# Ledger of designs, part 35: VH-VL binders against Probable Brix domain-containing ribosomal biogenesis protein

Target 1, 155 residues: Probable Brix domain-containing ribosomal biogenesis protein, of Methanococcoides burtonii (q12zb3)
Amino acid sequence: MLITSSRKPSANTRTMCKYLASFFNCKYMTRGKMGLIDIVSLCENGLLMVVGDYHGSPGSIMFYDSHGVELLSIHLSVFYPDGYKYTPLKALEPSINGDGELFNLLSYYLDIPEGECYYDSKCLIASDDHLEFVYLDNMLFRLNIKNYRKMVMSE
Short names: E, the ipSAE of ESMFold2; O, the ipSAE of OpenDDE; V2, 0.75 times the mean of E and O plus 0.25 times the DockQ between their complexes.

## First folded at step 18 (VH-VL; framework fv_daclizumab)

Design v8 (from u8 with heavy chain D107Y, light chain S28E; at its last look DockQ between E and O 0.64; V2 from the best seeds 0.00; counts 0 for: pae E 4.6 > 2)
Fold by ESMFold2, look of step 18:
Order: sequence, then C-alpha cells, then structure tokens
Structure v8 (fold): chain C 155 residues (1-155), chain A 122 residues (1-122), chain B 106 residues (1-106)
Amino acid sequence: as target 1 above (155 residues)
Amino acid sequence: QVQLVQSGAEVKKPGSSVKVSCKASGYTFIDYYMHWVRQAPGQGLEWIGYINPAYGNTYYNQKFQDKATITADESTNTAYMELSSLRSEDTAVYYCARSEWDLFPGYYFDYWGQGTLVTVSS
Amino acid sequence: DIQMTQSPSTLSASVGDRVTITCSASSEIDYMHWYQQKPGKAPKLLIYDASHLESGVPARFSGSGSGTEFTLTISSLQPDDFATYYCQQYDSYPYTFGQGTKVEVK
C-alpha cells in the first residue's frame, strides 16, 4: 500500500500520513504536483491511500486500486487523546476488528487479518461511526466518520 | 491554458434525449474529475454529478440518477452528458466544470465550460 | 440534502458601499465556497473553504463564518462587482448551492 496526501498538505496532514504509514508498515510519499496516473504508477501491492487536507487538518481518507478506481472514500475528523505525540511505531503486523459496513469494507480492502487487540499489537477498531487506532493497548487517535462512499460491492 | 469548450445550444421535444459535450484542453484530461452543473432560466445552480475520465467511474446527485448519464472519451479529451426523457423543466444551461480527485466529498470547481443551453418545448 | 439559503435575494448598492451577503446551511457544515456569476457567463470561484481568496481575486472580497452561518463581504463595492453571488457547500453529496444574491446598481 502507498500513502500520499492531497495537494499542499498541512503539517497536521503530513503527520497523519506518517502515523498511518507507520501503523500499516507502508510507504508515505509526498504528493507534489503528481496527478493520479503518476501516483498510481508508483503504487505497490495495488492499493493507494490518499489523506485529504481540509483547512489545515486531515478530513478524508480515500482508497484507489492499481488501476485508479476509487474503492472507498471516507469523510472524517480526527480526535487525539490527551497528550498525543507522533512517534514511529514498531513494525508489528496490524489486525482489524469491529462491526458494521465500514469494518467489512476496510477488512476486505486493507487485507489485514481480523483479530483482537492485545497488549503487544497494532489494532484497528472499525465501525460506521469511528476508526480507532490502537497500539500496544493504547489508543493513538480516533477518526470520527462523517460519511463514506463505496463504488462497487466488494467480493 | 486550461479550457473547457462545450457543444452548441439544442432545442428538443419532450420525451427525446440530448447529448452535451465538453472538450478539454490545456491539461491532462484523465488527471481531473469532470462535473456537470445546471442552471434553469432565472434560477440557481444544481450539481448533477461527475466522472473520473481515467477509469469511467461516475457519481450522481440522486435527483438526476435516472435523468443523466455522464461519459468520457479519453482519445478526444471530451466528457459527455446525456439527458433522457426530456421534459420542459429540463430546460436549462448545462455547465461542465473541473475539479481535483483527491478529496472527499470533493474540491472546488476551478475551471468551467461556457455552458450549453438546452431548451425543451413542444 | 443540505439546503443553502442566501440573504438577501437582491441587494441594491452604490459604488463604495460595504456589501455583506449571508448564507445559512440547514445543518452544520465544515466546507463551503463562494462564486460570482455575471450575466451570460459561467460562475467564477471567489472564495474557497469559507475564507480563502482564490488567486487573482481582489482583496476587497472576504469570507467568514462556520457551522451554519457564513458571510461574503465586499469592503468597497466597485463597478465590476455588480453580479450574482452563490454559496456552495461541499461537505456532503449532493453538493448544493444557495439560490443566489443579485447585487445591483442603486
């Protein structure tokens, strides 16, 4: 998976890209002036994640396949627990758990195993209202879901 | 320079269809979304939907879901919108407009076509 | 759908006046734009994300607001500013526009 941002990202959006890249053990690449074709050509493992910058903050996460097809788009806001500070994460294999349509879509597209959150793990807890990113049994941040859009039913 | 040039005005009978074109130049056509917006005479603006020309993905305002069909031809850098089962209330100026692809629900429309008047009368 | 309501519908003003146009959303939104449209022409972006001036737009234009209430202000109206102004929300699909505010002479 490759992670990038919308054009002209803020420091907050760049930091979110770094956290997501560290969480999913994948590469974050700066957007620059590249268009969709250029960025998709640099994708590996067939998934592109784009973090959208809205007024100085992360406001969306969008997923594209290796042919540039929009798979899932999420409009969101970020909640940071008290004392939040970016720190690179260990390269543990992440798992996902939760319920709802968004959980099922993310489980399918991210292709990570379903699993409980253990003291020594990375765990994405997904529902239609929240995405919680948990590392070593501590929540790093939560994404509050405003809306999402899917293009085709996954298989 | 970015330019969007639309096809000429059309006069149509109720129940027929019309296909409006929007030819793009001055940029890489498949790197941007193309939207359609209408404006009935003396009225405000209504968003119809968009296409990603690179892959043909579309998204429609539910109001226009069964009225409009948006397509694109990469070889001619042209987007199209077909309106079916025309009625008098479909009389409007129809605009194409370009946006970035990397935000949800989207970004502002930075370039617009000149508009195409479609008149539906018996 | 999110309804956008502009006020006033028509505004008569003289060159040099301060003009304020409001746009109210039917529910809270984070994101909206302002467009200017002159007769027979397509809309033109003035302000994006409520308060950011588009490149080439004169500094006399400004925008503000949050939640459900937004304003467009022209600090000193110029002859070129007589036009119709639209707000647009892009917080949720379908995108919706206000009904327009016509700024006219007198």
Scores: ipSAE 0.419, ipTM 0.751, lowest interface PAE 2.1, mean pLDDT 88
Fold by OpenDDE, look of step 18:
Structure v8 (fold): chain C 155 residues (1-155), chain A 122 residues (1-122), chain B 106 residues (1-106)
Amino acid sequence: as target 1 above (155 residues)
Amino acid sequence: QVQLVQSGAEVKKPGSSVKVSCKASGYTFIDYYMHWVRQAPGQGLEWIGYINPAYGNTYYNQKFQDKATITADESTNTAYMELSSLRSEDTAVYYCARSEWDLFPGYYFDYWGQGTLVTVSS
Amino acid sequence: DIQMTQSPSTLSASVGDRVTITCSASSEIDYMHWYQQKPGKAPKLLIYDASHLESGVPARFSGSGSGTEFTLTISSLQPDDFATYYCQQYDSYPYTFGQGTKVEVK
């Protein structure tokens, strides 16, 4: 997977991209002035995640396949626990758990195994209402889902 | 400079079809979504749908799913909208409008075509 | 669908006046855009994301609001500003517009 942002992302959005990249053990690419075709060309295989910036904060996540086809777009707001500070995560294999349609879609597109959260794990808890990113039994942040649009059906 | 130039006015009979074109210039055509919006005489604006010219994927207002078909030709930097089974209620000015591709959910239209009047009358 | 209701539908004002147009959404939305349209012309983007001034738009235009209430303000109306203004939500599909506010000469 490749992660990038909208153009001219805020510091918060850039930080989110770094967190997501660290969480999923993938690369964060600075967007710059690149268009969709340019970005997709850098995503030789897998999934492209684009984090949208709105009013200085992450406001959306869009997923594209390696061919540039939009798969899923999520309108969201971010909640950070008190004392939030970016710290690189260990290169652990992330897992996902949860329920609902969004869980199924993310499980499929992210291609990460389903599993429970452990003390020494990176764990994504997914529901139709929120995504919680947990690292070493601590919630890093929560994405509150306002709505989402699926463009392609998951297998 | 960015320009969207639409085809000329159309007069059609009920039950017929019409295809309106929108030729883009002054920017990379495939880097932006192309939307279609209509405006009935003296009325407000209605969003019809959009296409990603790069890959051809479309998304429609449910109201127009059976009415409008949006396509694009990269080789000519032209977007199209075909309206089928025309009715008098379809009489309107139809606009193509550009938006950036990564603005979800808050797409906005920064450039518009000049509009194409489609008149449906017996 | 999210309904956008503008107020007033028609507004009579003079050059130099402060003009305020309100757009009310039937549901809470994050982002709203404003367009200006003159007779026989396509709409023109004025404000995007509630408060961001589009490039080239005079500074006398401004936008504000959140939730269900949004406003477009012209600090000092100019002759070129007599037109119809539309709000639009792009928070939820389908994208919907207000019915328009015609700003005419008093």
Scores: ipSAE 0.607, ipTM 0.879, lowest interface PAE 0.7, mean pLDDT 93
ESMFold2 (binder alone), look of step 18: mean pLDDT 91; pTM 0.928
ESMFold2, look of step 20: ipSAE 0.216; ipTM 0.706
ESMFold2 (binder alone), look of step 20: mean pLDDT 91; pTM 0.925
OpenDDE, look of step 20: ipSAE 0.572; ipTM 0.867

## First folded at step 20 (VH-VL; framework fv_daclizumab)

Design w2 (from v1 with heavy chain S99D; at its last look DockQ between E and O 0.58; V2 from the best seeds 0.00; counts 0 for: pae E 5.8 > 2)
Fold by OpenDDE, look of step 20:
Structure w2 (fold): chain C 155 residues (1-155), chain A 122 residues (1-122), chain B 106 residues (1-106)
Amino acid sequence: as target 1 above (155 residues)
Amino acid sequence: QVQLVQSGAEVKKPGSSVKVSCKASGYTFIDYYMHWVRQAPGQGLEWIGYINPAYGNTYYNQKFQDKATITADESTNTAYMELSSLRSEDTAVYYCARDEWDLFPGYYFDYWGQGTLVTVSS
Amino acid sequence: DIQMTQSPSTLSASVGDRVTITCSASSSIDYMHWYQQKPGKAPKLLIYDASHLESGVPARFSGSGSGTEFTLTISSLQPDDFATYYCQQYDSYPYTFGQGTKVEVK
């Protein structure tokens, strides 16, 4: 998976991109002025995650396949625990747990195994209204989901 | 500068179809969603749907799912909306509008086309 | 669907007046915008995200509010401000607009 942001991301959005890249053991690419097609062309393993900035904070996550087809859009806000500071994560294999449609979608698209959170793990707890990213039994951040949708291609 | 230029007014018979165009310039066409909004005479605004011009994914207001088809041509930077099975109730000015938030639908509409009047009468 | 209700539907005012338009949402929303429309023209963005002034819009325009109640204010009405104003939400699909508030000359 490749992770990037919308144009002109805030420091807060860039930080989240770094966390997500570290969490999923993938590459964060600085967007710059690149168009979507150019970004998609850089994806080698078939999934692009785009973190959208909304007035200084992460506001969305968009998923695209290797062909640039939009798979999933999530409208969200981010919550960081008090005293949070970015720290690179260990190269552990992430897992996902939870329930609901979004859990199923993310489990499928992210292609990460289902599993519980342990003291020595990276785990994503997914529901239809929030995503919690947990590292070594501590929550890194929480995404509160406003809404999400699968997109329909025009004929 | 950003500019959206729509096709001219249309007069149609009931049961026919019409295709309105919206040509964009002054920005990277494929990086912004294009929306369509309707305004009946003397009435308010109704959101119809949007398209991602990069790959053609769309989302519609349920009210217009069987009425409107939105497409885009990247080679000409033009978005289209086709209305089928036209009725008198479809008489309205139709606007294209750019979504300010790149790669995400539902921000705000910072640029609008000049509008296209579609009149349906027997 | 989220219903947006503006008040009043019509407002008569004079140049120099302080004008206030209210938009009420049927449910709590986080994202709301204001547009101005003149006869025969497309809507024009005035305020985005409840209180942010769009570039090029005069400072006499301002917006406030949260939850279900939002307000557009014109501190001193100018001749160019006679128009119809719309609020719009994008919190949920379908996106919806208020019915409009026509500001006309008294």
Scores: ipSAE 0.031, ipTM 0.684, lowest interface PAE 4.5, mean pLDDT 90
Fold by ESMFold2, look of step 20:
Structure w2 (fold): chain C 155 residues (1-155), chain A 122 residues (1-122), chain B 106 residues (1-106)
Amino acid sequence: as target 1 above (155 residues)
Amino acid sequence: QVQLVQSGAEVKKPGSSVKVSCKASGYTFIDYYMHWVRQAPGQGLEWIGYINPAYGNTYYNQKFQDKATITADESTNTAYMELSSLRSEDTAVYYCARDEWDLFPGYYFDYWGQGTLVTVSS
Amino acid sequence: DIQMTQSPSTLSASVGDRVTITCSASSSIDYMHWYQQKPGKAPKLLIYDASHLESGVPARFSGSGSGTEFTLTISSLQPDDFATYYCQQYDSYPYTFGQGTKVEVK
């Protein structure tokens, strides 16, 4: 998976990209002046995650395939627990837990195993209202879901 | 400088179709979604739908699902909207509008075309 | 669908007046914006995210509100401000506009 941002991201959005890249053990690529063609070409048949900036804060997370097809878009706001600041995470393999449609979509597209959250793990707890990122039994941050859109496909 | 220039006014008979164009300049066309909005005479604004020009995927307001077809041509930086089975109630000014957010659907429309009047005469 | 309801539908005012336009959403929203439209012209963005003034918009325009109740205020009406004003939500599909508020010469 490749993570990047909207153009000219705020410091808050850049920090979110770093958190997500550290959580998922994947590469964060600075957006710079790259357009769609450049970004998609760097995915190497993988998933593209784009963190969108909304007036100085992370406001969306979008998923695209390596051909630029929008798979899932999520509009959101961010909650950071008091006293927390970014630190790089150990390269533990993440798991996903939760329920609801967003949980099913994320479990499918992220291709990470469903599993319980343990005190020594990375765990994404997903529902249609929240995405909680848990590391070593502490919540790093929570994404509050405002709305989401999925691509409708014939199976 | 971002500009959206639309095709000229059209007068059409009921039952026919029309294709309105919106030519973009001053930015990377495939990085921004293009929306269409209409305004009937003396009425407010209605959102019709959008296209992602990079791949051609669209999303429509259900009200317009059977009326409008939105397309884009990357080689000419032009979005199109075709209206079919025209009726007098389709008489309106039709606007193209760019999302504020590059590449992905945004949060407000930052640039609008000048509008194209489509008149459906009986 | 989220319904956006503006009041009043028409407002008569004089140059120098303070005018206030309200917009109510049928459910809570975060992405609400205000547009101005003059006759024969496309809509123009005035205020994004309820309260942030778009570049090039005069400082006499302001917005406030959250949740379901929002207000656009013109502190001292100028001749160029006689126009129709629309609120719009971008929070949920389909995106919807209020029905408009026409500000006319008293």
Scores: ipSAE 0.100, ipTM 0.658, lowest interface PAE 5.8, mean pLDDT 86
ESMFold2 (binder alone), look of step 20: mean pLDDT 91; pTM 0.922

Design w3 (from v8 with light chain Y95W; at its last read DockQ between E and O 0.47; V2 from the best seeds 0.00; counts 0 for: pae E 2.5 > 2)
Fold by OpenDDE, last read:
Structure w3 (fold): chain C 155 residues (1-155), chain A 122 residues (1-122), chain B 106 residues (1-106)
Amino acid sequence: as target 1 above (155 residues)
Amino acid sequence: QVQLVQSGAEVKKPGSSVKVSCKASGYTFIDYYMHWVRQAPGQGLEWIGYINPAYGNTYYNQKFQDKATITADESTNTAYMELSSLRSEDTAVYYCARSEWDLFPGYYFDYWGQGTLVTVSS
Amino acid sequence: DIQMTQSPSTLSASVGDRVTITCSASSEIDYMHWYQQKPGKAPKLLIYDASHLESGVPARFSGSGSGTEFTLTISSLQPDDFATYYCQQYDSYPWTFGQGTKVEVK
């Protein structure tokens, strides 16, 4: 997977991209002036994640396949717990758990195993209302889902 | 300067089909989505759908999913919309409009074609 | 479905007047855009993301609002501003425009 942002992202949006890249053990590419074709060419295989900026904060996440086809887009807001401080995460293999349609879609597209959260793990807790990113039994941040648009059904 | 130039007005019989074109110039055609919007006489605006000219993928308003087919030709910087099984209710001015591709969920249209009147009458 | 209602549908005003158009959404949204349309012409983008002025648009135009209530304001109406104005949301499918507000000469 490749992660990038919308054009001219805020510091908060860039930080989110770094967190997501660290969480999923993926590469974050600065957007610059790149168009879709340019970005997709860097992705080669797998999934492209684009984090959209909204008034200085992450406002959306869009997923594209290696052919530039939109798969899923999420309208969201970000919640950081008290004492938030960005730190690089260990290169652990993330897992996903949860329920709902968004969970099914993300588990399919992200290609990460389903599993419970442990004290020594990276885990994504997914529901139709929120995505919680947990690292070593500590919530890093939560994405509150306002709505989402799916283009294809999960298999 | 950015320009979107659409094909001329059409008069069609019920049950027939029509294909409207939108030729883009003044920018990189494949770097933007091309949308179609209609406006019935004396009415507001309705979004029909869009195409990503870079890869040809489309997304439609469900209301128009069986009515409109959107295509694009990168070699000529032209987007197309075909309307099938025309009815009197399809009488409207149809616009092509440009947007950035990564504006979800807040897509907006910064440039518009001049519009194409499609009249459906017996 | 998110329904948007503009108020008023028709507005009579004079040059120099302060004009305010409201767009009410049936549910909370973040992205509201405003367009201007004159007879026989295509719509023109004025405001995007509720408050951002499109390049080339006069500073007398402004947008504000959040949640379910959004407003377009013309601080001092000019002769070129008599037109129909539309709000637009794409937060939720189906994506919709308001029914329009016609600003006409008093």
Scores: ipSAE 0.590, ipTM 0.877, lowest interface PAE 0.7, mean pLDDT 93
Fold by ESMFold2, look of step 20:
Structure w3 (fold): chain C 155 residues (1-155), chain A 122 residues (1-122), chain B 106 residues (1-106)
Amino acid sequence: as target 1 above (155 residues)
Amino acid sequence: QVQLVQSGAEVKKPGSSVKVSCKASGYTFIDYYMHWVRQAPGQGLEWIGYINPAYGNTYYNQKFQDKATITADESTNTAYMELSSLRSEDTAVYYCARSEWDLFPGYYFDYWGQGTLVTVSS
Amino acid sequence: DIQMTQSPSTLSASVGDRVTITCSASSEIDYMHWYQQKPGKAPKLLIYDASHLESGVPARFSGSGSGTEFTLTISSLQPDDFATYYCQQYDSYPWTFGQGTKVEVK
């Protein structure tokens, strides 16, 4: 998976890209002046995640396949817990847990194992209301879902 | 520099179809989304849908999903919208409009075509 | 559906007047834009994200607001500003426009 931002990201959006890259054990690449074709060429055969900025904070997360086809786009806001700051995470393999349509879509596209959250893990807890990123039994941050748009999925 | 030039006005009978074209110039066609918007006489604007010209994938306003088909031809830098089973209610000016690809949800249209009047009458 | 309601539908003004147009959303939105349309022409983007002027738009135009209430202001109306103005939300499906506000010569 390759993570980048929309153009001209805020510091908070850049920090979120780093956190997500550390959580998913993948590469974060600064966007610069690259357009769609350029950035897709860099994601090899993997998923592309783009984090969009809204007034100094992340406002969206968009997913594209390695051919630039839109898969899922999420309109969101961020809840920052007390003491929030980026720290690099151990390279543990993440799992996903939860329920609802967004959970099913993320489980499918991220292709990470479904599993219960436990005290020594990285766990994405997903629902149609929020995405919680949990590391070693502590919430790193929560994304509050405003809405999302899916592309059609084959049966 | 950026220009979107649409095909000319059409007069059609009910039940027929029409295909409107939008030729782009002055930018890299496959790096931007192309949207279609209509404006019926004396009414506001309605968003119809968009296409990603690089890969041909589309997204439609549900209201128009059975009415409109959006396509693109990279070799001619041209987007198309076909309207089927025309009714008098489909009489409107139809615009193409460009947006950047990574603006979800806040897409805005920075360049517009001149519009194509489609008139549906007996 | 999020309804976008503009007020007034029509206003009469003279060159030099301060003009204010209001757009109200039926629920809270983050993303809204303003467009200007002259008769027989395509709309033109005026303001994006409520308050950011598009390149080449004169400084007499400004936008403000958040949540459900937004305003477009023309500080000193010029002859080129007689037109219809539309607000647009692109926040959630279906993406909708306001009904328009026509600014006409008094």
Scores: ipSAE 0.569, ipTM 0.830, lowest interface PAE 1.7, mean pLDDT 90
ESMFold2 (binder alone), look of step 20: mean pLDDT 91; pTM 0.918
OpenDDE, look of step 20: ipSAE 0.546; ipTM 0.865
ESMFold2, look of step 21: ipSAE 0.306; ipTM 0.707
ESMFold2 (binder alone), look of step 21: mean pLDDT 91; pTM 0.922
OpenDDE, look of step 21: ipSAE 0.486; ipTM 0.851
ESMFold2, fold request of step 22: ipSAE 0.364, 0.373, 0.352; ipTM 0.727, 0.720, 0.727
ESMFold2 (binder alone), fold request of step 22: mean pLDDT 90, 90, 90; pTM 0.920, 0.919, 0.917
OpenDDE, fold request of step 22: ipSAE 0.378, 0.520, 0.536; ipTM 0.814, 0.858, 0.864
ESMFold2, last read: ipSAE 0.346, 0.387, 0.447; ipTM 0.733, 0.743, 0.780
ESMFold2 (binder alone), last read: mean pLDDT 90, 90, 90; pTM 0.919, 0.918, 0.921
OpenDDE, last read: ipSAE 0.537, 0.578; ipTM 0.864, 0.874

Design w4 (from v8 with heavy chain H35Y Q65K; at its last look DockQ between E and O 0.55; V2 from the best seeds 0.00; counts 0 for: pae O 3.8 > 2)
Fold by ESMFold2, look of step 20:
Structure w4 (fold): chain C 155 residues (1-155), chain A 122 residues (1-122), chain B 106 residues (1-106)
Amino acid sequence: as target 1 above (155 residues)
Amino acid sequence: QVQLVQSGAEVKKPGSSVKVSCKASGYTFIDYYMYWVRQAPGQGLEWIGYINPAYGNTYYNQKFKDKATITADESTNTAYMELSSLRSEDTAVYYCARSEWDLFPGYYFDYWGQGTLVTVSS
Amino acid sequence: DIQMTQSPSTLSASVGDRVTITCSASSEIDYMHWYQQKPGKAPKLLIYDASHLESGVPARFSGSGSGTEFTLTISSLQPDDFATYYCQQYDSYPYTFGQGTKVEVK
């Protein structure tokens, strides 16, 4: 999976990109001058995740396949506990826990095993209302889901 | 300088079809989504749908799913919208508008075409 | 669909007047914009996300509100401000616009 942002991201959006990349053990690539074709070509059969910047904060997460097909678009707001800044995460294998349609979609697209959250783990707790990113029993941040769309090729 | 230039006004009879063009210049056409919006006389705006020109995938407002067909031609940097089975209620100004691909759909339209009046008469 | 209802439909005003326009959503929304449209022209984004001025928009424009009630204010109307104003929600598909408020010369 490759993670990037919308153009000219705020510090808050860059921080979330770094947390997501560290959480999922994948690359965060600074967007720079790259267009859609350029960034998709770097995915190498992988998933592209794009974090959109709104109001100086993350406001969307978009997923594309390695052929540029839109898979899932999530409209959201972010809750940060205590205003913590990015800290490096151990390269633990993440798991997903939760229920609902968004949980099933994320489990499928991210190819993350379903599993319990433990004191020494990375755990994504997902529902149709929230995505909580937990590391070593501490919440890094929570995404409050406003809506989402499963996108498919219309033709 | 980004510019979206639409085809000229059309007068059509009920039951016919129309194809409106939107020629883009001043930017990399395949790096942005192209949206279509309409405005009936004296009315507000209605969102119709969009295309990702790089890969040809489209998304439609359910109201327009069977009415509109959106396409793009990368070789001419032109997006198209075809309306079928025209009725008098389809009389409107139709706009193309550009949006970033990397933000949630419909969040931000930074450049608009000048509009194309389609009149369905008789 | 989320319906966006504007008030008033038409407003007569003079240069220098304070103008207020309201937009009501049929259900709670977090995300909406204000657009300005002059005759024969495409809409122009004025205020994004209820309260943030788009680049190049004069400071006399402001937006406020949350939930279901939103307001566009022009603190001192200028000749360039006679136009029709639309609110638009992009909170839920399909994205919908208000019916418009025409601000015209008294």
Scores: ipSAE 0.463, ipTM 0.741, lowest interface PAE 2.1, mean pLDDT 87
Fold by OpenDDE, look of step 20:
Structure w4 (fold): chain C 155 residues (1-155), chain A 122 residues (1-122), chain B 106 residues (1-106)
Amino acid sequence: as target 1 above (155 residues)
Amino acid sequence: QVQLVQSGAEVKKPGSSVKVSCKASGYTFIDYYMYWVRQAPGQGLEWIGYINPAYGNTYYNQKFKDKATITADESTNTAYMELSSLRSEDTAVYYCARSEWDLFPGYYFDYWGQGTLVTVSS
Amino acid sequence: DIQMTQSPSTLSASVGDRVTITCSASSEIDYMHWYQQKPGKAPKLLIYDASHLESGVPARFSGSGSGTEFTLTISSLQPDDFATYYCQQYDSYPYTFGQGTKVEVK
């Protein structure tokens, strides 16, 4: 997976991209002036995650396949715990747990194993109304889901 | 400046087909989705569908899935919409409209073509 | 499909008047846009995301609302503002527009 942002992302949006890249052990690419074809051509694993900046904050996550087809779009707001500071995460294999349609979709598209959160793990807790990113039993941040649109059904 | 220039008015017989073009300029064509919107005489606006010009993937309003076919030619920065099996009810002004592809949820139509009148009559 | 209902369908007003147009959605939505259309012309974007003024649009235009109720306001109607106005939702496919509100001279 490749992670990028909308054009001219805020500092908050860039921070989230870094966190997500570190969490999923993938590359964050600075968007710059690159268009869709430029970004998609750099995807190695066939999945592009675009973090959308919305009025100075992360406002969306959009997933695209290797053909630039929109798979899933999530409208969200981010919540950081008090005193949060970006720190690169250990190269642990992330897992996902939770329930609901969004969980199923993310599990399918992200292609990460389902599993519980442990003291030495990176785990994504997914529901239809929030995504919690947990690292070593600590919540890094939470994405509050306002709504989402799926374009393709999971198999 | 951004411009969307559509092909001229069409007069068609029932059962025939028509292909409307929308030529884009002033921006990177493949960086934006191209939408098509219909407006019947004296009526409101209906969303037909869109295309991602970069790869050709499309999505249609269910109402128009068997009516409209949207395509794009990157080499000429032109989007197309073909309407088949035309009926009098298809008489309308058809617009192409640009929308950013990576600004969800802020998708809106910031630039429009001038519109193409398609008249279907026996 | 999400139904968008504007009120009124027709509005007669004079230059200088405060004009308010309402758009009601059949279900709760987060994103509403407003367009202006004059006869024989394509729609023009006025307000995006309920309350954000498009570049180049006069400040007399404003938008507000949330949930199922949204409003477009013209603080002081000008001669150039006589037109038909449309709301549009972007929350779910298919994208839908209101039926339009024609602002005409009283």
Scores: ipSAE 0.119, ipTM 0.730, lowest interface PAE 3.8, mean pLDDT 90
ESMFold2 (binder alone), look of step 20: mean pLDDT 89; pTM 0.896

